# VH-VL binders against q9zst9: the designs that were tried, part 3

Target 1, 202 residues: q9zst9
Amino acid sequence: ATLTPNHVAKSLAGTSVYTVSNSDNEFVLMSDAEGAKSIGLLCFRQEDAEAFLAQVRSRKKEFRGGAKVVPITLDQVYMLKVEGIAFRFLPDPVQIKNALELRAANRGSFDGVPVFQSDLLVVKKKNKRYCPVYFSKEDLEYELSKVSRSSKGVGVSQHIMVGSFEDVLKKMELSEKSSGWEDLVFIPPGKKHSQHMQEVIA

## First folded at step 13 (VH-VL)

Design k57
Fold by ESMFold2, look of step 14:
Structure k57 (fold): chain C 202 residues (1-202), chain A 120 residues (1-120), chain B 107 residues (1-107)
Amino acid sequence: as target 1 above (202 residues)
Amino acid sequence: EVQLVQSGAEVKKPGESLKISCKGSGYSFTDYWLGWVRQMPGKGLDWIGIIYPGDSNTRYSPSFQGQVTMSVDKSITTAYLQWNSLKASDTAMYYCARQGWFFGDYFDYWGQGTLVTVSS
Amino acid sequence: DIQMTQSPSSLSASVGDRVTITCRASQGISSWLAWYQQKPEKAPKSLIYYASQLQSGVPSRFSGSGSGTDFTLTISSLQPEDFATYYCQQYNSYPYTFGQGTKLEIK
């Protein structure tokens, strides 16, 4: 018995991404071709979605005055993905830079949305463990500074692993109950893990 | 400092039982999976399985299911690999290793190994 | 079970050589792959995880690349202490199978 889509979606609770919606509340992705429509582009930064909105408004009359930036939570996005809807993420470029700095090889780019993890951060609540995975390296570093005696940033980064959000989701989907992967919780940018755990686990 | 210390070498005869040990220290023993790996003389590494000391949940390679038993005693931070009836083909080096989480689901720390020799 | 096939099974090389070892998975494993080094009569040690990330304390002459089914371990300038057998391991799906190993002999 692999993890259900609802379980995976619940692990994503609280994280929002941003996209452009038309006046009919349909998500949109602009291209050079007129009339191309999809749920398309999901930005981790609101400012990137606002830049995309400006492009949409400048290119197509049907979107002028009615198109807007809207948030959508990652658990909602995941359920749409399960239904077969295709998306493209635009990651936070600061987190891309963070991911490249942690890699050993000179690659020039990072494929996918980076997420960050440390084996020093295992949360125990109600006799159950949870292992947080962060969208923001800075948030992870803050939590590590509270646990580590070292105040040096280099010492903190030695305990940080980075990889692809998309790879994590695929492996969760392949994982069985009691595999340990059911204990994964994604931590939204800008949120303390203890606050997030209180809100979503109750 | 993470350490996995295994019990000493064993010389046994076919049909005998055996229980070898792996004591973990320097980390939260109940928070990490612990795995066992077989290496037959002059051969490669065979993934036997993993056990989670927190709840004794196990996962075996299909080729080892029913051939060996993994267990833990978390009060002394010790894992065990056990045979009820050894065969000559069980002659091998046996390693325990710690498995991390998610991106770290590989074996990051290894015990020194326990040589098991089964001969008439 | 995912089969992991390493190539070559063995090779000889001189100090200073660039050495490349490959590992092929029987099905897609994304980047869920680790590399280990094992010296004679010693336990294996982790070199690389998640296909390309160096384990702490591993010299920068080691690198890993690949995703999906095809993976490569590279030693950019072989040192005398690199004489060992190298194993890949997939950790995409249980059982987390190993490759058969590549024995590196220093001339």
Scores: ipSAE 0.743, ipTM 0.872, lowest interface PAE 1.1, mean pLDDT 85
Fold by OpenDDE, look of step 14:
Structure k57 (fold): chain C 202 residues (1-202), chain A 120 residues (1-120), chain B 107 residues (1-107)
Amino acid sequence: as target 1 above (202 residues)
Amino acid sequence: EVQLVQSGAEVKKPGESLKISCKGSGYSFTDYWLGWVRQMPGKGLDWIGIIYPGDSNTRYSPSFQGQVTMSVDKSITTAYLQWNSLKASDTAMYYCARQGWFFGDYFDYWGQGTLVTVSS
Amino acid sequence: DIQMTQSPSSLSASVGDRVTITCRASQGISSWLAWYQQKPEKAPKSLIYYASQLQSGVPSRFSGSGSGTDFTLTISSLQPEDFATYYCQQYNSYPYTFGQGTKLEIK
């Protein structure tokens, strides 16, 4: 059996993103590039959501008086996705830059929301493994500096893997229990690793 | 340094049983999946399956399911690939390889290979 | 099973050449693709993972690109030690299937 939606959602707990809602607390949806599907835009930065709000206000008169930026947690977003609501994430440009720097050999565009991982940060407790995945490279580097013999810089980067959050989610959905993918824990940006892990393990 | 050292070449007859080995060192043996790959003479790579030494959980390719058995002895950090009854068609090079995690779920380190020859 | 098709099956090139090898998946595999190099009578060596990430210790002349179904391995300037057989492998879905290989020979 594959991982349950609830399990995946649990792994996403604690991470907040931002979107725009109307006066009725409904998500403002936008058409995809093809105009065939309505999708919700989710921003990892509040300022990006505010920019989006400004755009919405300029284009749609009905949202001028009641639209607002609202936070929503990724676990909630995921559950909405499970229910059939499509979302597009707007990643933090800083993290995109970080991701591209790690991919030095392939200078191009990064598709999706970058997430960062290191095997050195795996935690075992109560005969269970927890594998943190970070939305912030800086957060991961900070933790890595505590455990790694390598100095900051190139040495630390050698232990960092980067990928797309969207890819990870899809992979989790396809993965069976005991495959290892159930051990993933997404670390919210700016949140201390130890604190979040304690909350997850508790 | 991560190393995988495999057992020596084998010459067998059809119908015989065989167990080849792969010893891991330089890393936590129980914390990484270990896979097996077949390469028939002059041919490409065939994914056989993977085993997690920590709990002996296995995943086989459908093509190899029931044809071979993967196992491990954690006490000596060794993985095994076993045939109960060899066929001539089993003649191939067999590689063990460490599988990383998540983004690294590929084979990052390989053994030197074990040549298995099955002939009458 | 996901089928991985490499192109070409073989090619000849000279030292200094830019070489590209493609790998196509029968279905979408996101970026869960790895490239390996195998020299005669040697074990495969990992080159690229997650479609474009360079394995530690691999020369920068190697690069990977692509997502979804179409992927490319590129050697920007072929070196004598690069003549070998190259394999792609998807690790999106079990079984983690390999391409049939591309033999790179010296012209």
Scores: ipSAE 0.856, ipTM 0.933, lowest interface PAE 0.6, mean pLDDT 92

## First folded at step 14 (VH-VL)

Design k62
Fold by OpenDDE, look of step 14:
Order: C-alpha cells, then sequence, then structure tokens
Structure k62 (fold): chain C 202 residues (1-202), chain A 120 residues (1-120), chain B 107 residues (1-107)
C-alpha cells in the first residue's frame, strides 16, 4: 500500500506558508493561465504574500476592504489538496538561487519549490529512520557543519541534493510504506533540526 | 570508496540452480538499497529488482517475480541473486548496483558484472 | 509499467560534435530520470540523476534536461572516450525501467 495522505501530511507539519483570504476567510483564488481552473497561491515568504495582496486589491475592488494575508500550515494545505483544491507555491527567491547554484551545470530555471537533503543528516531513533528535508539550504548547511568534518564550502555542497517539493510530494504519494519515502520529515525554515525532530518523533 | 565486487563467471546447464554474489564495501551496507540488473548478450539493461540489506525488504520487477530470489548476508556485506532452475534464456550479464535515497534513487555505483551462461 | 523510449537507437558523430540523445516516458515521471554510460564489456556508469544533476566526477560537457515525459542528454563537445552506449532510466515508479539504449559510434 502507498503512503496515506495522513502520513504525508504529518511529514509536512510545522511549516507555515502564507496566502490571501477575503473577509469571510476564504482563499483568494487565481485563474490558471488557461482560465480553466482556480488555483490558490501559497507563498513561503510573508512579504511575497503581502505583495500578492496588494495586487489583488488593485485589481479586484471587492477585496479592498477585507482581504488579508493569513498563515496556513503545509499539512493543512496538503489535506485541502487531497480534497481537490489546487495550489501553486511561490518559492523563496533566495532558495531558488541556492538551488541553481547547486545545479551549476544547468543554466536553466528551477521549477517548483526547492528542497534540500543530505544522507549525512539521516537519523535513527527507536529503530526508525528519519530523513530531514529542508526548505532552506542555509539550515541544512548549518546542520551539516555539525556532523561533517569537511571544511565549509565546496566539500559540504557535494553532500547536498536538491529537488522540487512538488516532485517529492508526488513521489511520496506513489511510494510504498516500506520504501523509505515514509521516513521523510520536512524541516520548517528557520527551525532547528533537533527541535523539530524531537517534536516529530515524540 | 564505494565498491561492489561480484562473483566470477558461471557456466551452467538448464535445470541447475545458481547463486551469484555481490560484496559491498566502502559504505554502510545495511543503509542502502542494492539492485540487480540483467543484460542479455547484445541487449539493453533490464531492471530485476532491489533489496534493502537492513531488513531484507525486496521489490521485484513483475517480469522477474518468482524467477529469481534476492537475498543478503549482512555479516559479510554480501548480496545474492539466486535461480532454482536455470533456463537457456537466463544467459546474460548480471550487475549489482547500489541504489541511493530519494533524489538519489538511481544506481550510483555498479559491480563489474557476473556472466552467466546456460547451455545444454 | 512505464516505457522508456530513446532516440535515436544509434548515431554516428565526430570528436568535437554536439550530441543530443532523447528519452521519452510513456507517462509523466517528473524529474526522476537517470542517465548511464556503458562502454563495451564494462559496467554501466552513472552520468546524470534527477534529470539534470551531474554525478560526481562526470565531465561538465555532459548535461541533462527535461521533465515530465521528455528528457535530453547532451554532450556539448564529444570526446574520444565518450563513444559508448547510453541508457536512460526512470525511477518514478516501480519497476524502474530502462530505455533501450543509444549507441554512439565514431563517424
Amino acid sequence: as target 1 above (202 residues)
Amino acid sequence: EVQLVQSGAEVKKPGESLKISCKGSGYSFTDYWLGWVRQMPGKGLDWIGIIYPGDSNTRYSPSFQGQVTMSVDKSITTAYLQWNSLKASDTAMYYCARQGWYFGDYFDYWGQGTLVTVSS
Amino acid sequence: DIQMTQSPSSLSASVGDRVTITCRASQGISSWLAWYQQKPEKAPKSLIYYASQLQSGVPSRFSGSGSGTDFTLTISSLQPEDFATYYCQQYNSYPYTFGQGTKLEIK
């Protein structure tokens, strides 16, 4: 059996994103490029959501008086997705830059929300494996500096893998319970690895 | 350095049993999946399956399910691929390869291969 | 099973040439694609993973691109040691299937 939505949601616990809601606490939805589907925009930075709010207010008169930026956790977002609500994530530009730097060979754009992982940060507790996945490269590097004897810089980067959050989620959904993908734990930006892992393992 | 060393070439007859080996070194053997790939003479690569040495969890390709058996001996960091009854069609090069994790769920290191020849 | 189709099955090129090999998946596989190089009577060698990530130790003349169903391996300037057979592999869903291979020969 594949991973349950609840399991995937649990792995996303603790990470907040930001969106715009109206006075009735409903998500402001955007039409996709084709106009066929309504999509909710989720920002990893509050400032990006604020910018989005400003745009919404400028374009839609009905949102000028009651629209606000609201935080929502990724686990909640995921559950909404499971229920059929489509979302688009706006990634942190800094993390996009970081992702592109790691992909030095690719002069192209990065599609999706970057996530970073290293095998060196895998932990085992109570006969269970946990693999942290970071939304922030800096957070991952900080943790690597604690466990790796290698000097900061190129050596550390060699142990960092980068992918898209969207791809990881899809892969988790397709993966069996004993495949290892159930071991992923997404680390909220700015949160200490040890603290978050304790909360998740407890 | 990560190394996978496979057992030597085998010449067998149809109906015979065979067990070939792959020894891993230079990494934590129990912490990485290990896969097997078949390459028939002059042909492409066929994914057989993978085994996790830590708990012997296995995943087979449907095409190879029931045809071969993967196993491991953790004490000597060795993986095995076994046939109970060989067929002429089993003639091929067999590679073991380490599978990484997540973004690295591909075969990053390969053994040198074991040639298996089955003929009457 | 996901079918991986490579194009072309074989090609001839000269040293210094730009070479492009394509791989198409029968269904979407996101970026879960790897490229391997195999020389005659040798084991395959990993080149690219996650569609565009260069394996450690692989020359920068190798690059990968694509997502979803269409992928490309590019050698910017072919070197003598690059003549080999190349395989793509999806690891989106089990079984992790390979393409049929592309043989790159000397012109």
Scores: ipSAE 0.853, ipTM 0.932, lowest interface PAE 0.6, mean pLDDT 92
Fold by ESMFold2, look of step 14:
Formats: structure tokens, sequence, C-alpha cells
Structure k62 (fold): chain C 202 residues (1-202), chain A 120 residues (1-120), chain B 107 residues (1-107)
């Protein structure tokens, strides 16, 4: 009675990441940290994928002229992962910086892709309540500025929780229907939560 | 702003029924799970379960399943923990607490507790 | 059910000491762990969520670390008001079980 992979994938709709494909439209893989497994690189920023492409072209003759940066949505990535394809994310460094600043008391590194949430932001749609989870801290801050009048701008950060996208996915996979986790929605960078929820929930 | 106010202490005899209450205010009562926690005298915290006031969906710890009943009256923003037949081993402090969302799925606000004493 | 084991069960310390309390899960819980402080005859108070993040209003001398199965709560410079019992709680999988508690006393 845990959530299906298709259900988890739907929560990810609308967010694109970038990778490099070869001339055969196959994703370019790299060795993992141990060198034992091929892993696809998925960049949250297009310019990071372009930098990876440049490195691939400089080191491998067969990728010259045919290799390119391609977008792929996170719901498609999730379904490929379910099918056994291994990927590594390269997060947006601005969001890593945001995550480290929120965890200043910890001083550690941030592992994984940061996502952001606020207990002040509860959205109502179709007789249901949602607490959206953002890939962009700035987008969450914008929405909080619309509902909070005691703090303007920077002050709203005290109500922002940050954690690992990968941990959220694992917990969704462990969760049953009627747990509240079936209704989790990730908000893509640059989207208003109300518009996005209308597109994916309606 | 968020407040959970519990009913007063109870002194009961074994075999009696009991229903204790937890009234929520300062937040949208139907938007958050509400949990119950037992603390036996001198002991730690036991997770009893949670109830979602929006649809009365419940989850109980296996050790409490069938021992207590959680319920809600949304019209007065009040949750209840109920025994049909108390035992001396039910003597404990009982807390209600609000459970947040996702990263906040822990208990962020607690009631003051209700002491239940079951004795001859 | 995921069992949470705290150590030590109790400890004595002096004001100004650095104190570390550990919590071990019987299986991996990622970072889904909270820490609570409870003073006598009072309700528990949340200190730390998601293993390492301070709850609003909690002094910066408190910190949390760990992931997976091994977690620590650290008080960098113990204050008189910090003498209490501390509990961890996993919130990875229902039921969201607590550790047995660690009582922190004046030396």
Amino acid sequence: as target 1 above (202 residues)
Amino acid sequence: EVQLVQSGAEVKKPGESLKISCKGSGYSFTDYWLGWVRQMPGKGLDWIGIIYPGDSNTRYSPSFQGQVTMSVDKSITTAYLQWNSLKASDTAMYYCARQGWYFGDYFDYWGQGTLVTVSS
Amino acid sequence: DIQMTQSPSSLSASVGDRVTITCRASQGISSWLAWYQQKPEKAPKSLIYYASQLQSGVPSRFSGSGSGTDFTLTISSLQPEDFATYYCQQYNSYPYTFGQGTKLEIK
C-alpha cells in the first residue's frame, strides 16, 4: 500500500535537469567514485551541463560534433532510476549556498539536492491542503512575502526548512496512501505554486 | 499562537471509562495531524498514534492498537483519547502534540499534559 | 518498528562543559530525527529537527549531527537551564518511536 513509482514521478512534474547525450541520443555516462559503475550526470543548471559537454568533447574524439546538452524532466529521470539507471545530480550552487546558510549552526557540508519548505505556507486546492516543496529558496521567499507582514524579505528565512531531495523521495517511497505524503508537490524553479498546482493537481 | 489545551487531571478506578480532550487553537485544526504520547511515571515517551482531523484517518502504534481510541470533533477543534475500560497500568501523563508536514513531521507544539491516575 | 537507543542513560556535568548525547537507530532513517528537551513536570520541547536543524528560539549552543543510524546532540557550553532529560525520535517510518531518554544532571 506504499506509493507507486508513477505516483512519486507525478510529484516531480515540470522540473527539468540537463545532461549530455552522444550522437546516438544516449546519455553520456561517467564512472562513479569507486570506478565500478557508470553514472549519468544530471545538472540543475544548463551552464554546468555545457561545461561537462566541453570536457567530454576535449577528451573523447567520438563525441566531437555529435554530443549535446539535452533537457530531461525529473519525472522521467525518476522512472529511469526505477528501471535501474544510475544518476548523480549536480545541484545549483546558489541553492547549495542557501542550504548552508540555513544550517549555519551545523557548519557541515550539504549532501544531496536541497529542497525548501515552510510551515507558514499551506495551499488549499480541491478540498485538500498542500505544503509545497521548492527547489528554489528565492521562490519560496517570494511566496512567503505575500502571506507574512511581520517580516519582509530576509526575515522570512527563519520559517524555512531545508533538506535533501533524495531523502524526501525515499520517504515518499516508504509512505502509504492517506499519509499526507501522497499529496506532496515539488515546485519547479521560476513557477508560482498556485499555477503549478493547477497544472498538476487539476 | 498555536495552543493545545488539554483537559484536567483524572482519578479513576480500574474498569471505568475515560475520555480526555485536547483543544487546538491558533492554527487551522484540520490542516495538521495531531498525535498522542504517553509517559508512564518516571519513564520515557511512548508514541501512541496520530489522527488527521480533516478525515479522521488514524495510525496507531501496534502496542496501543485496540487499547485506546482517538477521535476528533472538528466543530470545536478538539481531539480525544478514550479508554473503554481503564487498567492500573494506564496511569500516566498523556500529551497531545501537533505534527507538521514533511521535514516538520515531528511534534512542534505540545499540550500541557493530562495526568491520569487509575487506582483502587 | 525502528528501535532508538540513546546513550548514556544519564550523565553528570558542570556548567560550561561540552556535552554529547548519542542516539542509534536499529535501521537507516536518513536524517529523519528530532531531539526534544523535557524538564520535570513539563511537556517536551522540540530542539532539533531533521537531525541537525535548530528549532526556532533554541540557543545556538545546541547542535545536532549524524545521518543513517548514528546521531548526536551536542551542547557546546552547558548552562544551568540545560539540566533536563533529552529524547530523540525517529520520523522515518511509523510508528515514530522515541529513544528511552538521557537524563543530564548537575555534577
Scores: ipSAE 0.781, ipTM 0.890, lowest interface PAE 0.9, mean pLDDT 86

## First folded at step 15 (VH-VL)

Design k65
Fold by OpenDDE, look of step 17:
Structure k65 (fold): chain C 202 residues (1-202), chain A 120 residues (1-120), chain B 107 residues (1-107)
Amino acid sequence: as target 1 above (202 residues)
Amino acid sequence: EVQLVQSGAEVKKPGESLKISCKGSGYSFTDYWLGWVRQMPGKGLDWIGIIYPGDSNTRYSPSFQGQVTMSVDKSITTAYLQWNSLKASDTAMYYCARRGWYFGDYFDYWGQGTLVTVSS
Amino acid sequence: DIQMTQSPSSLSASVGDRVTITCRASQGISSWLAWYQQKPEKAPKSLIYYASQLQSGVPSRFSGSGSGTDFTLTISSLQPEDFATYYCQQYNSYPYTFGQGTKLEIK
C-alpha cells in the first residue's frame, strides 16, 4: 500500500503559505491559459501574496473592498480537494536562486518550489528514521554547521540535495510503506530543526 | 571510504544452485538499500531489485521475481544473490550497488561485479 | 513498467567535441533520472542524479537536463577518458529501469 494522504499531510504540518480570499472567504482563482481550469495561487511569502492581492484589486473592482491575504497551512492545502480547482505554489525567489546555485552546471530554470535535504541530518529515534526536508537552504546549512566541522563553503554544498516540492509530494504518493519516503518531515522556513522535530516525533 | 566487494567469478552448469556475495564497508550497512544489477555479455544494465539490510525488505523487478533471491547477513555486512537452479541465460555480470536516499535514490556506489558463467 | 529509450545507441566523436545523449521515458518521471558511465570491463559509475545534479567528483563538463519524459546528458568538451557507454535510469516507479545504453566511441 502506498502512503496515505493523511501521512503525507502530517509530514507537511506546521508550514504556512499565503493566498488571497474574497469577502466570502473563498479563494480568489485565476483562469488557466485554456480557460478550462481554475487556479488557486499559494505563496510561500506573504509579500508575494500581497502583491497578488494588489493585482487582483487593480483588475477586478469587485475585490477592492473585500479581498485579503490569508494564511493556510500546507497540510490543509494538501487535504483540500476542490473539484475544478488546481493549486499552484509560488516559490520564494531567494530559494529559487539557491536551488539554481546548487545546480551550477545547468543554470536553467527551476520549476516548482525548491526543497533541500541532506543525509547528514537524518535522525534516528526509537528505531524510527526521520529525514528533514527544508524549504530554506539557509536553515539546512545552519543545521549542517552543527553536525559537520565544515560550517560553510563548497564542501557543505556537496552534502545538499535539491529538488522540487511538487516532485517530492508525487513521489511520496507513489511510494509504499517501508520504502523510506514515509520518513520525510518538512521543516517550515525559519523554524529550528530541533524544535520542529521534537514536535513531530512527540 | 564506501566499498562494495563482490565474490569471485563462478562457472556453473545448468540446474546448479549458486549464491554470490557483496560485502559492504566504509558506511552503515544497515542504513542504506543495496541493489543488484545484471549485465548480460555485450548488453545493457538490468535492474534486478533492491534490499534493505536493516529489515531485509525487498523489491524485485517483475522480470526477476521468483528467479533470484536477495538476502543479507548483517553481522558480516554482506548481501547475497542466489539461484536455486541456474540457466544458461543467467550467464552475465552481476553488480551490487548501494542505493542512496530520496533525491539520491540511485546507485551511488558499485561493486566490481561477479561474472557468472552457466554452460553445459 | 516504464521504458527508457536512449538516443543514439552509438555515436562517434572527437576529443573536444560537444556530445549530447538523450533519454526518453515512456511516461512522466518528473526529475527522477540518473546517468551512469561505464567503461569497458569496469563497473558503472554515477554521473548525474535527479536529472541535473552532478555526483560528487564528476567533472563540470558533464551536465544533465530535462524533466517529465525527455532528458539529456551533455558533455561540453569531450575528453579522452569520456569514451564509454552511458546509461540513463529512472527511479520514479518500481521497477527502476535503465535505458539500453549509448556507446560513445572515438572517431
Scores: ipSAE 0.890, ipTM 0.941, lowest interface PAE 0.5, mean pLDDT 93
Fold by ESMFold2, look of step 15:
Structure k65 (fold): chain C 202 residues (1-202), chain A 120 residues (1-120), chain B 107 residues (1-107)
Amino acid sequence: as target 1 above (202 residues)
Amino acid sequence: EVQLVQSGAEVKKPGESLKISCKGSGYSFTDYWLGWVRQMPGKGLDWIGIIYPGDSNTRYSPSFQGQVTMSVDKSITTAYLQWNSLKASDTAMYYCARRGWYFGDYFDYWGQGTLVTVSS
Amino acid sequence: DIQMTQSPSSLSASVGDRVTITCRASQGISSWLAWYQQKPEKAPKSLIYYASQLQSGVPSRFSGSGSGTDFTLTISSLQPEDFATYYCQQYNSYPYTFGQGTKLEIK
């Protein structure tokens, strides 16, 4: 059997994104590029959601006094996606830049939300091993500086792998228990892996 | 320096048992999966399976399920591939290889190989 | 099981040539694909992971591209040491199957 949706959602605990709600606490939806579906915009940066709010307010009277930016956690977003709600992520531009700098031969755009991992960072907690997956390259670099003194700034990025958050989720959905993927944990921006693991593993 | 050092070549007869080894060094042996790959003479690579030394968790390719047994002795950082009864068709080069995590789930370090020859 | 099909099975080329080798998966594997180089009587060596990411120490003349089902390994200017057999491997789902190999020979 593959991992359940609840199990995948648990790996996402603690990470918030930002969207706009109306005065009725309903998410403001927008048409996709074709106009065929209503989709929710989820921003990794609050300021990007504030810019979206300003645009919404300038165009519709009912939003001028009641619409607001609200946080929503990625585990909640995942469960809504499982229910069929369409979302579009707006990644943090700093992390997109970080991802593009790490890509060797493919120097074009980066598709999706970047996440970062290192094969040098495998941690033990409660007799289990974890390789944390980060939304922030800088947070991963900080943890790596504590593990390898020979990589203190110079060459730290040589041990960092980058890929698509969406690809990781798809592979988790295809994975079975005892594959190692059942223990994957995403580390929110601005948190240490040890702090986050205390909150979600224990 | 990550190294995987395999046991020497084997010449066996059909029906005999065999256990070949792969010793890992230069990394935390129990933190990474270890895989086995078969290469028959003049042929490509066949994924046999993987084992996690931390808990001995295994996953076999369906075509190898029941044909071989993977095991580890983590006290000496050594993995094993074992046959109860060899067949002539088992003649091949056998590699062990380390598997990383997630984006690194490919084989990043390989042993030198163990040639197994089974003939009567 | 996901079948991986490489093309061509073999090719001949000269030093300095640009070479492409393709790998096709029987179902979608996102970007979960690695490329290996194997010289005669030696163990494989990893070149590319996650479809396009260059393994440490691999020359920049090697590159990978593709996602989904169609993948390409490119060597931009062949060197004498590049004559070998090349394998792709999917690592989207177990078993992590290999392609049948592409033998790159000197012309």
Scores: ipSAE 0.777, ipTM 0.884, lowest interface PAE 0.9, mean pLDDT 86

